VHH binders against q84jc2. Designs and how they scored, part 120

Target 1, 232 residues: q84jc2
Amino acid sequence: MSKMRNLVEEKFLEFYESWVIQLELYLHQLLIAHNNNTMSETELRHLISKLTTHHKAYYTAKWAAIREDVLAFFGSVWLNPLENACSWLTGWKPSMVFRMVDRLRKSRVVLVEAQVKKLEELRVKTKFDEQKIEREMERYQVAMADRKMVELARLGCHVGGESVMVVEAAVRGLSMGLEKMVKAADCVRLKTLKGILDILTPPQCVEFLAAAATFQVQLRRWGNRRHYVTHS

## First folded at step 7 (VHH)

Design ua2 (framework vhh_6qgx_2)
Fold by ESMFold2-Fast, scan of step 7:
Structure ua2 (fold): chain B 232 residues (1-232), chain A 125 residues (1-125)
Amino acid sequence: as target 1 above (232 residues)
Amino acid sequence: QVQLVESGGGLVQAGGSLRLSCAASGFTFSDYYMAWFRRAPGKEREFVAAITSRGYSTFYTDSVKGRFTISRDHAKNTVSLQMNSLRPEDTAVYYCAASPKYLFYGRTESEYDYWGQGTRVTVSA
């Protein structure tokens, strides 16, 4: 029994519901800005800043929560089954955002040659960082099946004060390793988001953020519908 | 334009009760963590109580646990602080604070982005 797990799940569920509501409000503002060609560059940069601050707030909250209970983020209660099925190491897969960038090009957003070159360089770097984290996750999973861990699990099944202490210490160590891995993945997400926004012009940033927010909101709505939950 | 307006302060005898209210406007109330801080004459501002955005969790400073209760009313866009068994040391200006950020501690001034102007509470011996 874990009182701390319940507290973390309750706190983050409350936070996440509020965070998504605010994201939908920002999406509305992005869509208005996209359709208003008279907005100044300063006004567009201010709106982009609000969105980047909102995303950073999510990671600030997440990192505080995973310090308390990282396992709450694997199969999260604040995400529907479809959102959980699309998750990569407790969040979006960094390389997926480049598919959204490709969609911008097909949606009549004209990128100059210099931007295309920088985006390709960022894509390669992001994929490299992503694969490095995937190798660490594989090593973590292999360690869980290690002979010594299996032996420790056997000792824990034979209740005794000494064996219980050893098992609890091992579980704590595994949780700390998982927390470090999740934070590493989140750092790649933030670097990728910042990198894309640094390459794009303010109007292109608005369209990119609108596309990303639309996908996130729609994925949640699709998964919250009964037929997707019961037939997916 | 985010605004927080406190009310309910006044003079009360030791052992008495008082209810403070904070009216919030200019933002989506259910997205914000809400808190009460106080500043006694000649002292620094200190944390009193906080409530999470949906109201599922509350936090209190040790000196008020069991005596004060923080609550929120989404229909009225208000956060309230019910103060029971008041002591002379509770004399202070009480401030309402709000943050859209997740609060890992929730008890530090710098975690809150918006503040009211305060309401005075005086507890006579």
Scores: ipSAE 0.000, ipTM 0.141, lowest interface PAE 16.4, mean pLDDT 81

Design ua3 (framework vhh_6qgx_2)
Fold by ESMFold2-Fast, scan of step 7:
Structure ua3 (fold): chain B 232 residues (1-232), chain A 125 residues (1-125)
Amino acid sequence: as target 1 above (232 residues)
Amino acid sequence: QVQLVESGGGLVQAGGSLRLSCAASGFTFSDYYMAWFRRAPGKEREFVAAITSSGYSTFYTDSVKGRFTISRDHAKNTVSLQMNSLRPEDTAVYYCAASKKYLFYGRTESEYDYWGQGTRVTVSA
């Protein structure tokens, strides 16, 4: 298991670095498309499709990795400390993307009333889904403090194959609970992203995706720069 | 191994045209941002033009905008620079560059992972 965990971390680190490089390239294309306004609707839809496929690839890789070792995602070696500090259940908090959507009301590409209504309905639904997951997280924390888990942890203080096996079984059970909770959070993320893109026009989708990618890329740069400066 | 091989350079009179080509091999061409840089004698490399991995967006330095056109051909793994209305100031060695690390409006050498050996362009008065 321990060796599998290390392998998962190393493989996902390699994947994530390549994934972020490609995200930066797509961000560049999104910013050009937004600023130049010369692309056709077909070209914009193709670019949006590339971003959607790119995010889908991330979750495909993530779910394969968390099946092996979900704990790798709570203190990820491929994320800097700032990125880790800003994570909500191993990723972005779904409701926060509506802050990026709010900027569309103040851009050249104005939202119509029907879109505003649908976005508000989606925001409310997303917050309800978040609260459901947060309650599950609270239940998980209570289970960690449960008498049975405390008893198993106490037994794990013994140095022997038998006590090690008991502790490993308990950790496996806890990890399976975390995996289900992380997948539930990721499903809310994907539903929220799809919902926003379904409501927005192609130019609005480009602006939204550019804002989201800009935040993600800048957060990584800010965290990397701080770490470099403090350790250089 | 990654290779970028430039061709099409030469001597041309002011007002003339040249087409530079860069053949790429050893990587997934469609994943890379492609650019042209140039270096005049005694100077550092400067950005000329770039094209995104998809080919949908192009960037030019102000001095060549409207005169130069960058394009790419995924089937042939080539990037091309069509240079029209050439000026003596365009005299330089032209380099093909490739990057997955290209940042928005990135125009610095350090943002590019792979470089060609260059092709010489001389524009006479």
Scores: ipSAE 0.000, ipTM 0.105, lowest interface PAE 17.7, mean pLDDT 80

Design ua4 (framework vhh_6qgx_2)
Fold by ESMFold2-Fast, scan of step 7:
Structure ua4 (fold): chain B 232 residues (1-232), chain A 125 residues (1-125)
Amino acid sequence: as target 1 above (232 residues)
Amino acid sequence: QVQLVESGGGLVQAGGSLRLSCAASGFTFSDYYMAWFRRAPGKEREFVAAITSSGYSTFYTDSVKGRFTISRDHAKNTVSLQMNSLRPEDTAVYYCAASPKWLLYGRTESEYDYWGQGTRVTVSA
């Protein structure tokens, strides 16, 4: 009775597990750089570049995978239930990253007034882009409901292979629309990340990336411990 | 008219090698996942290997990992299965299959739209 994994799911699961292991290694380097401050600006920029490249590699692999099967990213098998519950259009919600920046500002990160203003401008722009995507998703869902109703009515009238063909056509239509919207959401994510890193100094970038990676790794660990938390 | 034609089957001794080929026609080859399935005497048809439409990813059943390699040639519209270190339990009829890339695909026969006639592989001890 268990749901089977498809080819895209199996390949991306292998990719994602390796990607997370490398993220944890980079997190270790970020924490060393942040806590001991022993690195030159050139060394810090190199570390930041490694993290940026690592995140770009994720989106390169993701976009190749969604071209093949975008539905694999809705309820992903490589994510635990907690990670899936925290997803917005198959990834992190762009505006939520600013809450992490705000926590750093209040605790240890020294930001000048010009940086604060630029971050607030970026926050407003990000929320605006996010809301545009949400409106597109709502319009898509309404259109898909109308199409599904028509297709379901047709299933009652045809026999043989026609019912299977009609369902397959509907799934393909759904997949193409979702692929476009997921890629649009990922573009907002990448623009938001780049925008933050462009505003921050290299030491501040290290603090931000360390906080983001810590949260991502910890969320995965919390979700993976779901069974063990209830174990007496 | 969609057609898949397998070739390369035959008799081989244990430890030997064979290369199977599948020529595809009648559809846009680059839009489809390609797979190999096999049916051993007295057994059900089982998944062997698959390659994505882009060629980016390959998948194998555990019993053939490290021994078999699937590849595709877009210019020739062919998918190939290189079979090394063959074992008597690899004896089967091998089938080429194709599935559209937009569906959720698995290791199940019902997920593949198009099938070849099969090519027989016999591995003697």
Scores: ipSAE 0.000, ipTM 0.105, lowest interface PAE 18.5, mean pLDDT 80

Design ua5 (framework vhh_6qgx_2)
Fold by ESMFold2-Fast, scan of step 7:
Structure ua5 (fold): chain B 232 residues (1-232), chain A 125 residues (1-125)
Amino acid sequence: as target 1 above (232 residues)
Amino acid sequence: QVQLVESGGGLVQAGGSLRLSCAASGFTFSDYYMAWFRRAPGKEREFVAAITSSGYSTFYTDSVKGRFTISRDHAKNTVSLQMNSLRPEDTAVYYCAASPKYLEYGRTESEYDYWGQGTRVTVSA
């Protein structure tokens, strides 16, 4: 409901709608570039740079928003239920992008052996960074249920200046911990994306970015179609 | 009832400028996402530009970037499209569109619930 949305949610909803519109426009350009063999390497690098800047803009806006309200990103109002269900720590799961990379092995211009080795090394590194964050999230969830937190929750049921202050400090600490984990996950996403683009040639980068954008755009479309049909 | 009325279309020579306006009535204008689409004779309708409800963010199809500017005036309940450096291929009927709800992409026709009747723009060589 619109009345239940806070300022952070309203602001990011407006940002995200705009960001997705621009992603769709860039996807159109990527598909044209992929099907057009006349584009120069300089032109392809310029298009890749536009996409890289666009993704960086998303994380700049996201990190500003989570500093104010990280919980807005768990069950986000700007995402449909399918997008939310497919999220891993408020975004795409880093290791999943290597499934898009695997499609490049079936392209007319195949990956050379040196690229394959570097991509395998990056995949292993990404998977280990991902698992480290998963362990941290598990520890966080366990800590939420420890006796000290349970006692603080009990104190929060009573009106009193000192009790309120202690509970507020604990809740702020929990939010800061969650913000740190979300930022860590986003750093893995950005490092994985940059790593892939650094290994690939410009035509391969265009193909990879087109595949990734297509998946994101189609997932949103599939989720929105389902919701409309069930509520008409 | 929601109504959108376009104006400002006409005949202009290549390299010229036109300003299209869309007057909105029957709803809280500041809550709506607004867009311009165009349709050339014998072709399908295509996205041109969009502006968010706040007016903070704007989006353009690549062929008009740097030449067209979309803006809104909350006090006058209008959205405008300033078209500079016009080309013969910009010849089309231009439509104003509005959506009060969550958008999928913002550039597909089906996402906009309200449409104007269109205003014709002809660019001569």
Scores: ipSAE 0.000, ipTM 0.100, lowest interface PAE 19.4, mean pLDDT 81

Design ua6 (framework vhh_6qgx_2)
Fold by ESMFold2-Fast, scan of step 7:
Structure ua6 (fold): chain B 232 residues (1-232), chain A 125 residues (1-125)
Amino acid sequence: as target 1 above (232 residues)
Amino acid sequence: QVQLVESGGGLVQAGGSLRLSCAASGFTFSDYYMAWFRRAPGKEREFVAAITSSGYSTFYTDSVKGRFTISRDHAKNTVSLQMNSLRPEDTAVYYCAASPKYITYGRTESEYDYWGQGTRVTVSA
């Protein structure tokens, strides 16, 4: 019997493939805007809005999917092994985007001191929120190893209607806890992204979004090359 | 108005075959995730099979894997369930269900926006 993906996995795989294709199209537009410096402020704001809407669409789809099967997002079948290895709580680590903000030093428009101060304050706040989530995840992992959960795991080895239902209830509880954690992490991601875009000018936003999208697309290509070499 | 109409049910002996069809109208068929559910006498409705909007992936509950095949025909606006090697335990009313491609991700009734009225399948021992 061949391994089958579940419904949530396949539906999200189909969504994600189309989402990445659209991200690459937006990246192309961002690179043209950045390299040519020919777009008006109104045109740049429109492009930034399209990217913001695109990212919001991802989280809308993700949150619907994790409500049904949050575990599908741990070791996702729509991500290659390299993308999965680089994930922090089912997505990018919020503090890492500040490394991309540093690339704005090479921008045609340099950051003013007020922007640098606001970005540093946002970076500190983001790291604080990130650490809070890491502590919650550690508590989840510790709770999973508690006496009751260990006993339920042993009981599950003795198949029976009552045992099966009790184990399933415990697994459902775990899944609900993970769903809450993933949503919390995604909220930090969205707050961090919005915060950066609110501080930056439109040309700086375009450069930042181009850097972020480039990294995401290249990470996928690097992982796909490794997978291809390994399996072809 | 979105409408799903099932057909193809009937009485068949164990080991026999039936092909169920669901005709869809009132929406862009290719954008929708399609599924079959069934309700056995005295039981709750359960998931049977699903097919993605693109048609490239299919899903089955364990008890029907290898026996049932779900397929879709975009030109005819239909989804079909080919049921082979039928067992008495497959006796149920079979329902066609549809959901938007990017909105629902579950195997439960609440995840599907549109439902047919059902077609009865009876498998005699």
Scores: ipSAE 0.000, ipTM 0.146, lowest interface PAE 15.7, mean pLDDT 81

Design ua7 (framework vhh_6qgx_2)
Fold by ESMFold2-Fast, scan of step 7:
Structure ua7 (fold): chain B 232 residues (1-232), chain A 125 residues (1-125)
Amino acid sequence: as target 1 above (232 residues)
Amino acid sequence: QVQLVESGGGLVQAGGSLRLSCAASGFTFSDYYMAWFRRAPGKEREFVAAITKSGYSTFYTDSVKGRFTISRDHAKNTVSLQMNSLRPEDTAVYYCAASPKYLFYGDTESEYDYWGQGTRVTVSA
């Protein structure tokens, strides 16, 4: 049922569907570059730039949308239930990408010692930033249940303009707090992505981006398949 | 001048097959990415399938994977779309498109410089 979608949800749904279509097209181009070895280093750098610009466009649109309605991103109508279940603060968990890099190293990507050391340093920093945000979210959740918030919720049960204004101000405060946390998480995501791409060579960047896009696309397909049950 | 001419559209029953063809002229065919798009009544134009300059790689939207096959013939300067197991949801005007650029450079909305006039496909329930 989609009748309960608000304007922010409808606008972002339209944006996201187009964004995913373009991601799949870029994934196919990354797979061509990886398998056929037909592209020069300059062409690979241009392709990598297209992917980074594409991800930047996502966060630009997302931050505009969360300014209007951050709660739309905690139960996203443009994501299937599996995609929503795998979300960490409205997106991918930053430390997860290092597991993808580790898998690539075991199969196809050979990294020099200097790259390994830089990736390990980035991994530690990313995990630290991630845990800091998790602590902030825990403080936010605890604060929602503290004495002052409970008293404010009680006031919201009373009819009157003064009570309504106080409750509305508190709700705006809660939304602003969530917006700041989501933006902080997105900043860690972008810094982690940039950090990995800065460490890797262009061919290695192509393999990493292909793995990341493949995971995102496959997760969407796996979630969509859940609607089709067969007895075998 | 680049010209793309589609053919093969028509009326077909659900579960049937159609083969669309696009004849290309006015350019070096092997230097272009070729694609099929469609527009259903009341909807925006959507991507269906694409084929690389060499013909080595093909790309499909999820709803047609396993049912549609795109191919190209450099000797005849044609790109074809074999449509099997057709569904009423496949009813649309199908457009042939071409780009000399790598397929996924530029804007999401209009990566193709050249378009055919379209051929109508109607699938009855």
Scores: ipSAE 0.000, ipTM 0.096, lowest interface PAE 19.1, mean pLDDT 80

Design wa1 (framework vhh_7z1x_3)
Fold by ESMFold2-Fast, scan of step 7:
Structure wa1 (fold): chain B 232 residues (1-232), chain A 125 residues (1-125)
Amino acid sequence: as target 1 above (232 residues)
Amino acid sequence: QVQLVETGGGLVQPGGSLRLSCTASGFTFDSYRMNWVRQAPGKGLEWLSGISWNSGSISYADSVKGRFTISRDNAKNTLYLQMNSLQPDDTAVYFCAKGPISSHYLTKSGAFDIWGQGTQVTVSS
């Protein structure tokens, strides 16, 4: 079983490394499109579609991996300590994406009143969905701390017999609960991303996606720098 | 002065092979991850393969896995891409790129200031 965990981690590490490299390539295309205004609306829509497909590919791979080992996504080996510290239920906190939206209000690409209203409505809905998941996570943590679960964990310290099997079954049940919550959080992430892109014009979508990708890439760089300097 | 110079592109028949080379100068080549990317006519940039500074970590896009092989020679400051079983949809301009890739480096014709000039690969009968 521990070998299965290592294989899931290695496979997703390989996937994630390639996925991040492609994200950085898309970021450069987004920055060129934003700064030079050389692309037609059709070209911008195509670029936005590639980014959307790229993010969907991440969740397709992630959901396949968490079916095998959801715990690999809590304290992921493919993320540095800073990225892991900033994670909310194995990924970005959905409401934080509106910080990227706030950046658009200070840019030269002006949001109209109707867009501002729709974005605020989406922000409120996203925060509501987020808090619902947080309440479910709290209930899950209380259930894990239940006295009988603690007693089962103690029994699992002994090798052999039915008690080991019972503890393993209980842990599997807990993992299934985590998988459900992770998928629910990811659905909120995808729904929020789609909602924002549906409200924005193609040039605004490019600027938003560039801001989001820049934040993700910079967070990784900051964490890697600190790990190298302090740990190496 | 940082430079990446690509060679090895050309016209090849379907099922054929080509070996691309990228020679680096002006930076410590053996300290950086290197990548191959391509841009097909009418399409955006597609990442193909990456290799760590010591060749200890190598990754491939699903579209080229099993057909393409990335390698490097740090003594010669050169990155390679061995392309086998070439298909018409492999027709593209191929670029080498220094990693990690940074938004600080941009060009008019490409995404990055430190990209190679690109080499055209055309797969047709």
Scores: ipSAE 0.000, ipTM 0.314, lowest interface PAE 13.4, mean pLDDT 79

Design wa2 (framework vhh_7z1x_3)
Fold by ESMFold2-Fast, scan of step 7:
Structure wa2 (fold): chain B 232 residues (1-232), chain A 125 residues (1-125)
Amino acid sequence: as target 1 above (232 residues)
Amino acid sequence: QVQLVETGGGLVQPGGSLRLSCTASGFTFDKYGMNWVRQAPGKGLEWLSGISWNSGSISYADSVKGRFTISRDNAKNTLYLQMNSLQPDDTAVYFCAKGPISSHYLTKSGAFDIWGQGTQVTVSS
């Protein structure tokens, strides 16, 4: 079988489908809160907490899954081709969320100067952390293409249990390195999300989270329909 | 201890009226939206009405619009549903639920944080 779902892929697919359904429900609540002014500050903080917990649940499940099979997260079967094409190291690119933050400058809830300064400092730090990870990924890709790895791959083509054992050990090492990089990228994502939410007021948090969830949900809908090109 | 307790249900004849009450404890009632939902025998949950924390926004399902009135008394931590012109198809268990004005409870995906135990309303002669 050239492409089958393994147990890790099937289990995470089941988790992810439920997770996205709940995200869509939270998005609806965020849009009601943002547009209708029907919620108190306590309700807004509670809703923000629910979204934060929901995102943390995703990373808890993801890190358990990558411990078993990190490669399942590269070209994931629970993501459509459009979602996979938009991924940066198995998820959203951290600096992209500042595009959603930029919309707050044009919203009904205006950022104060102190918030703008803190968001810019966070943006710079996030870009620095991204570049550091990108350099590590580049080094990993170079190491994978190294003559020694090529020779190990050739040995795996020969009849002999000795050579397959050596190849298996090398593949385990490559997988562990990839797990470390994916977790590093996820830590930058979580730090960036927390940082933004710590700077923003509850109404601004709701607007930001609504923008982020809208993009995620809409990207999935566009990709699932395969009609992302507009014909006039 | 977080609780919602519905009272006021009972047997009423068609065309009659009932007033349901829901008393809240264990959370800051005046900071949250509240909803009324019902479940008829052998049927799924149906959202009926919602009211914002300050009574500034109120919504009704088409099935009850003009017959039912939602209200709240934040000083008494109490939610009310005044039901007029009751019909046999209004027979159901009525629940109050803590959460923003929304029908998303229909998908069973946690849109409402707290649910009451329910009160039975029977409309028959």
Scores: ipSAE 0.011, ipTM 0.502, lowest interface PAE 9.6, mean pLDDT 83

Design wa3 (framework vhh_7z1x_3)
Fold by ESMFold2-Fast, scan of step 7:
Structure wa3 (fold): chain B 232 residues (1-232), chain A 125 residues (1-125)
Amino acid sequence: as target 1 above (232 residues)
Amino acid sequence: QVQLVETGGGLVQPGGSLRLSCTASGFTFSRYGMNWVRQAPGKGLEWLSGISWNSGSISYADSVKGRFTISRDNAKNTLYLQMNSLQPDDTAVYFCAKGPISSHYLTKSGAFDIWGQGTQVTVSS
């Protein structure tokens, strides 16, 4: 069965494919910088700024798209099944990025005790913010099931303007609530990313961003390859 | 690797016309959407127009709609912007950018990476 994609899905798919291609180009630059000790701090800061801007561009585009259709971001058509399986509230789970920080322990650049303390404080704060959002989402889902969804199920046997209006209001309410939750999760993601970059030195930032981008690119490539093999 | 070179700018009188060109290298030009963006003195980047990989979809900003025409030649890896009825407010550095046609998603978000130095357009009597 062929499913028609809506305009938001088609436009964001096109955006996301272009965004990932640019991420791969930045990853190449990050890997060159990481393997070459001759780059100045100014040059490293410029590269870090490009990556930061690129990630902010993603969230700007995402928030514009979810305003139009937030449901497109639940089971996204621009993500393969593996990417979707690894998603938490339409994106990466904030606390999981500290795994990328852990990679710095095997690097040529060692974290000093002051950085370790600040990163631990940030990890605890991130986990707290993450759990708060999870509780909000659970409360939202329970509230929808207990009243509006049960009412929709009961009214499913009735046709006419009254039933249509109730369904439209419920769907609109659901979409607005989900948009708010997704934006809250994205704010935690951006705060966590900024927090890590503020704590790390430029060489450490380059290594962290390279690790994060490598994971994202590899996850996509493996998922795409597996999907193709399965369907071929 | 990816390189974009904008040419065709210059000094023109109000009501005049110019055709800008952008030559692309380092990627498969025929597979990607392309855009024109400008930066006027003292202002931020403004998206002007976008064209899909096959020219099947074209979009314009309200400020240039009806005056500017975007086109592409995939055999020459070249993007064009035909500018007619030029006004003093069109004075800017013009850049081409790789990316999909959506003004809501890419242009205002800063997702476009500017690889060229642009081409200066000055509209003055």
Scores: ipSAE 0.000, ipTM 0.127, lowest interface PAE 16.3, mean pLDDT 80

Design wa4 (framework vhh_7z1x_3)
Fold by ESMFold2-Fast, scan of step 7:
Structure wa4 (fold): chain B 232 residues (1-232), chain A 125 residues (1-125)
Amino acid sequence: as target 1 above (232 residues)
Amino acid sequence: QVQLVETGGGLVQPGGSLRLSCTASGFTFDDYGMNWVRQAPGKGLEWLSGISWNSGSISYADSVKGRFTISRDNAKNTLYLQMNSLQPDDTAVYFCAKRPISSHYLTKSGAFDIWGQGTQVTVSS
């Protein structure tokens, strides 16, 4: 029985639901830490480490899954339509997290000038890295539109035979290209997160991670309640 | 309204040079990466080169690397392609294109979202 695509989707759906539940538990701990200034630097660093490990676990599972079926991550069944609509190359757009950094200017633990400058430098580098990936996607998009691929797509309407093998090889090549681009985008995401956390103090890291997790959890809740988005 | 206008094509002998220009209007040129693509007679679209919004990232197809140079002037909303050492197989219609990455990549026709009229380049004696 061939169920490779359904199996990958089922396995990742199960993983993702558990991962989000754990994210919500960590979010509660982050909010307690943010509202209660009695935690030591060591305790804050331990909490930040738990979140960092949790995000790394997501990418470990994701990269295993895309190796088997990268197309499952374009229009994912474990994400609601709102979450899918907000995706950039199967995840969050790296430069968008700098909007959450603006929250830190309003916080009880304000950013110093040196941190502001380092964050701006990181923002510029992040946008540069995003555009390298966007250009690679554009290159693949043109390749998909060329006459050779159109001819192969027409052969795909054929029932069986040697034409099926040729079409399958071409589609496999395109999927491998997408996998490499998704991994490249995820590397930019991880480098951006690490860069921000390296610049921020532990209390600022807690506030940043709380803001990011809150947005992710709320976006999921809003999308699961479509009537809230479309009805007033 | 968004427009891209390609100019600078023409008839050139092998080994000659041409400079193509693409003038953009109706959108913030500085916010987008730009590309050059071509279509030779009887062939499909071929991506040639691309440049990021700030010129910080530039890439070329192997078929033109070392011969073609992409550049942009954001103050003039203009994209350029300097073509040197032209060969007969460079004969094609040349287009500039803007294309932000989309989550709908796989559900759209694989075409760029903005195309000019193109400019014809013919390399022949």
Scores: ipSAE 0.000, ipTM 0.096, lowest interface PAE 20.2, mean pLDDT 78

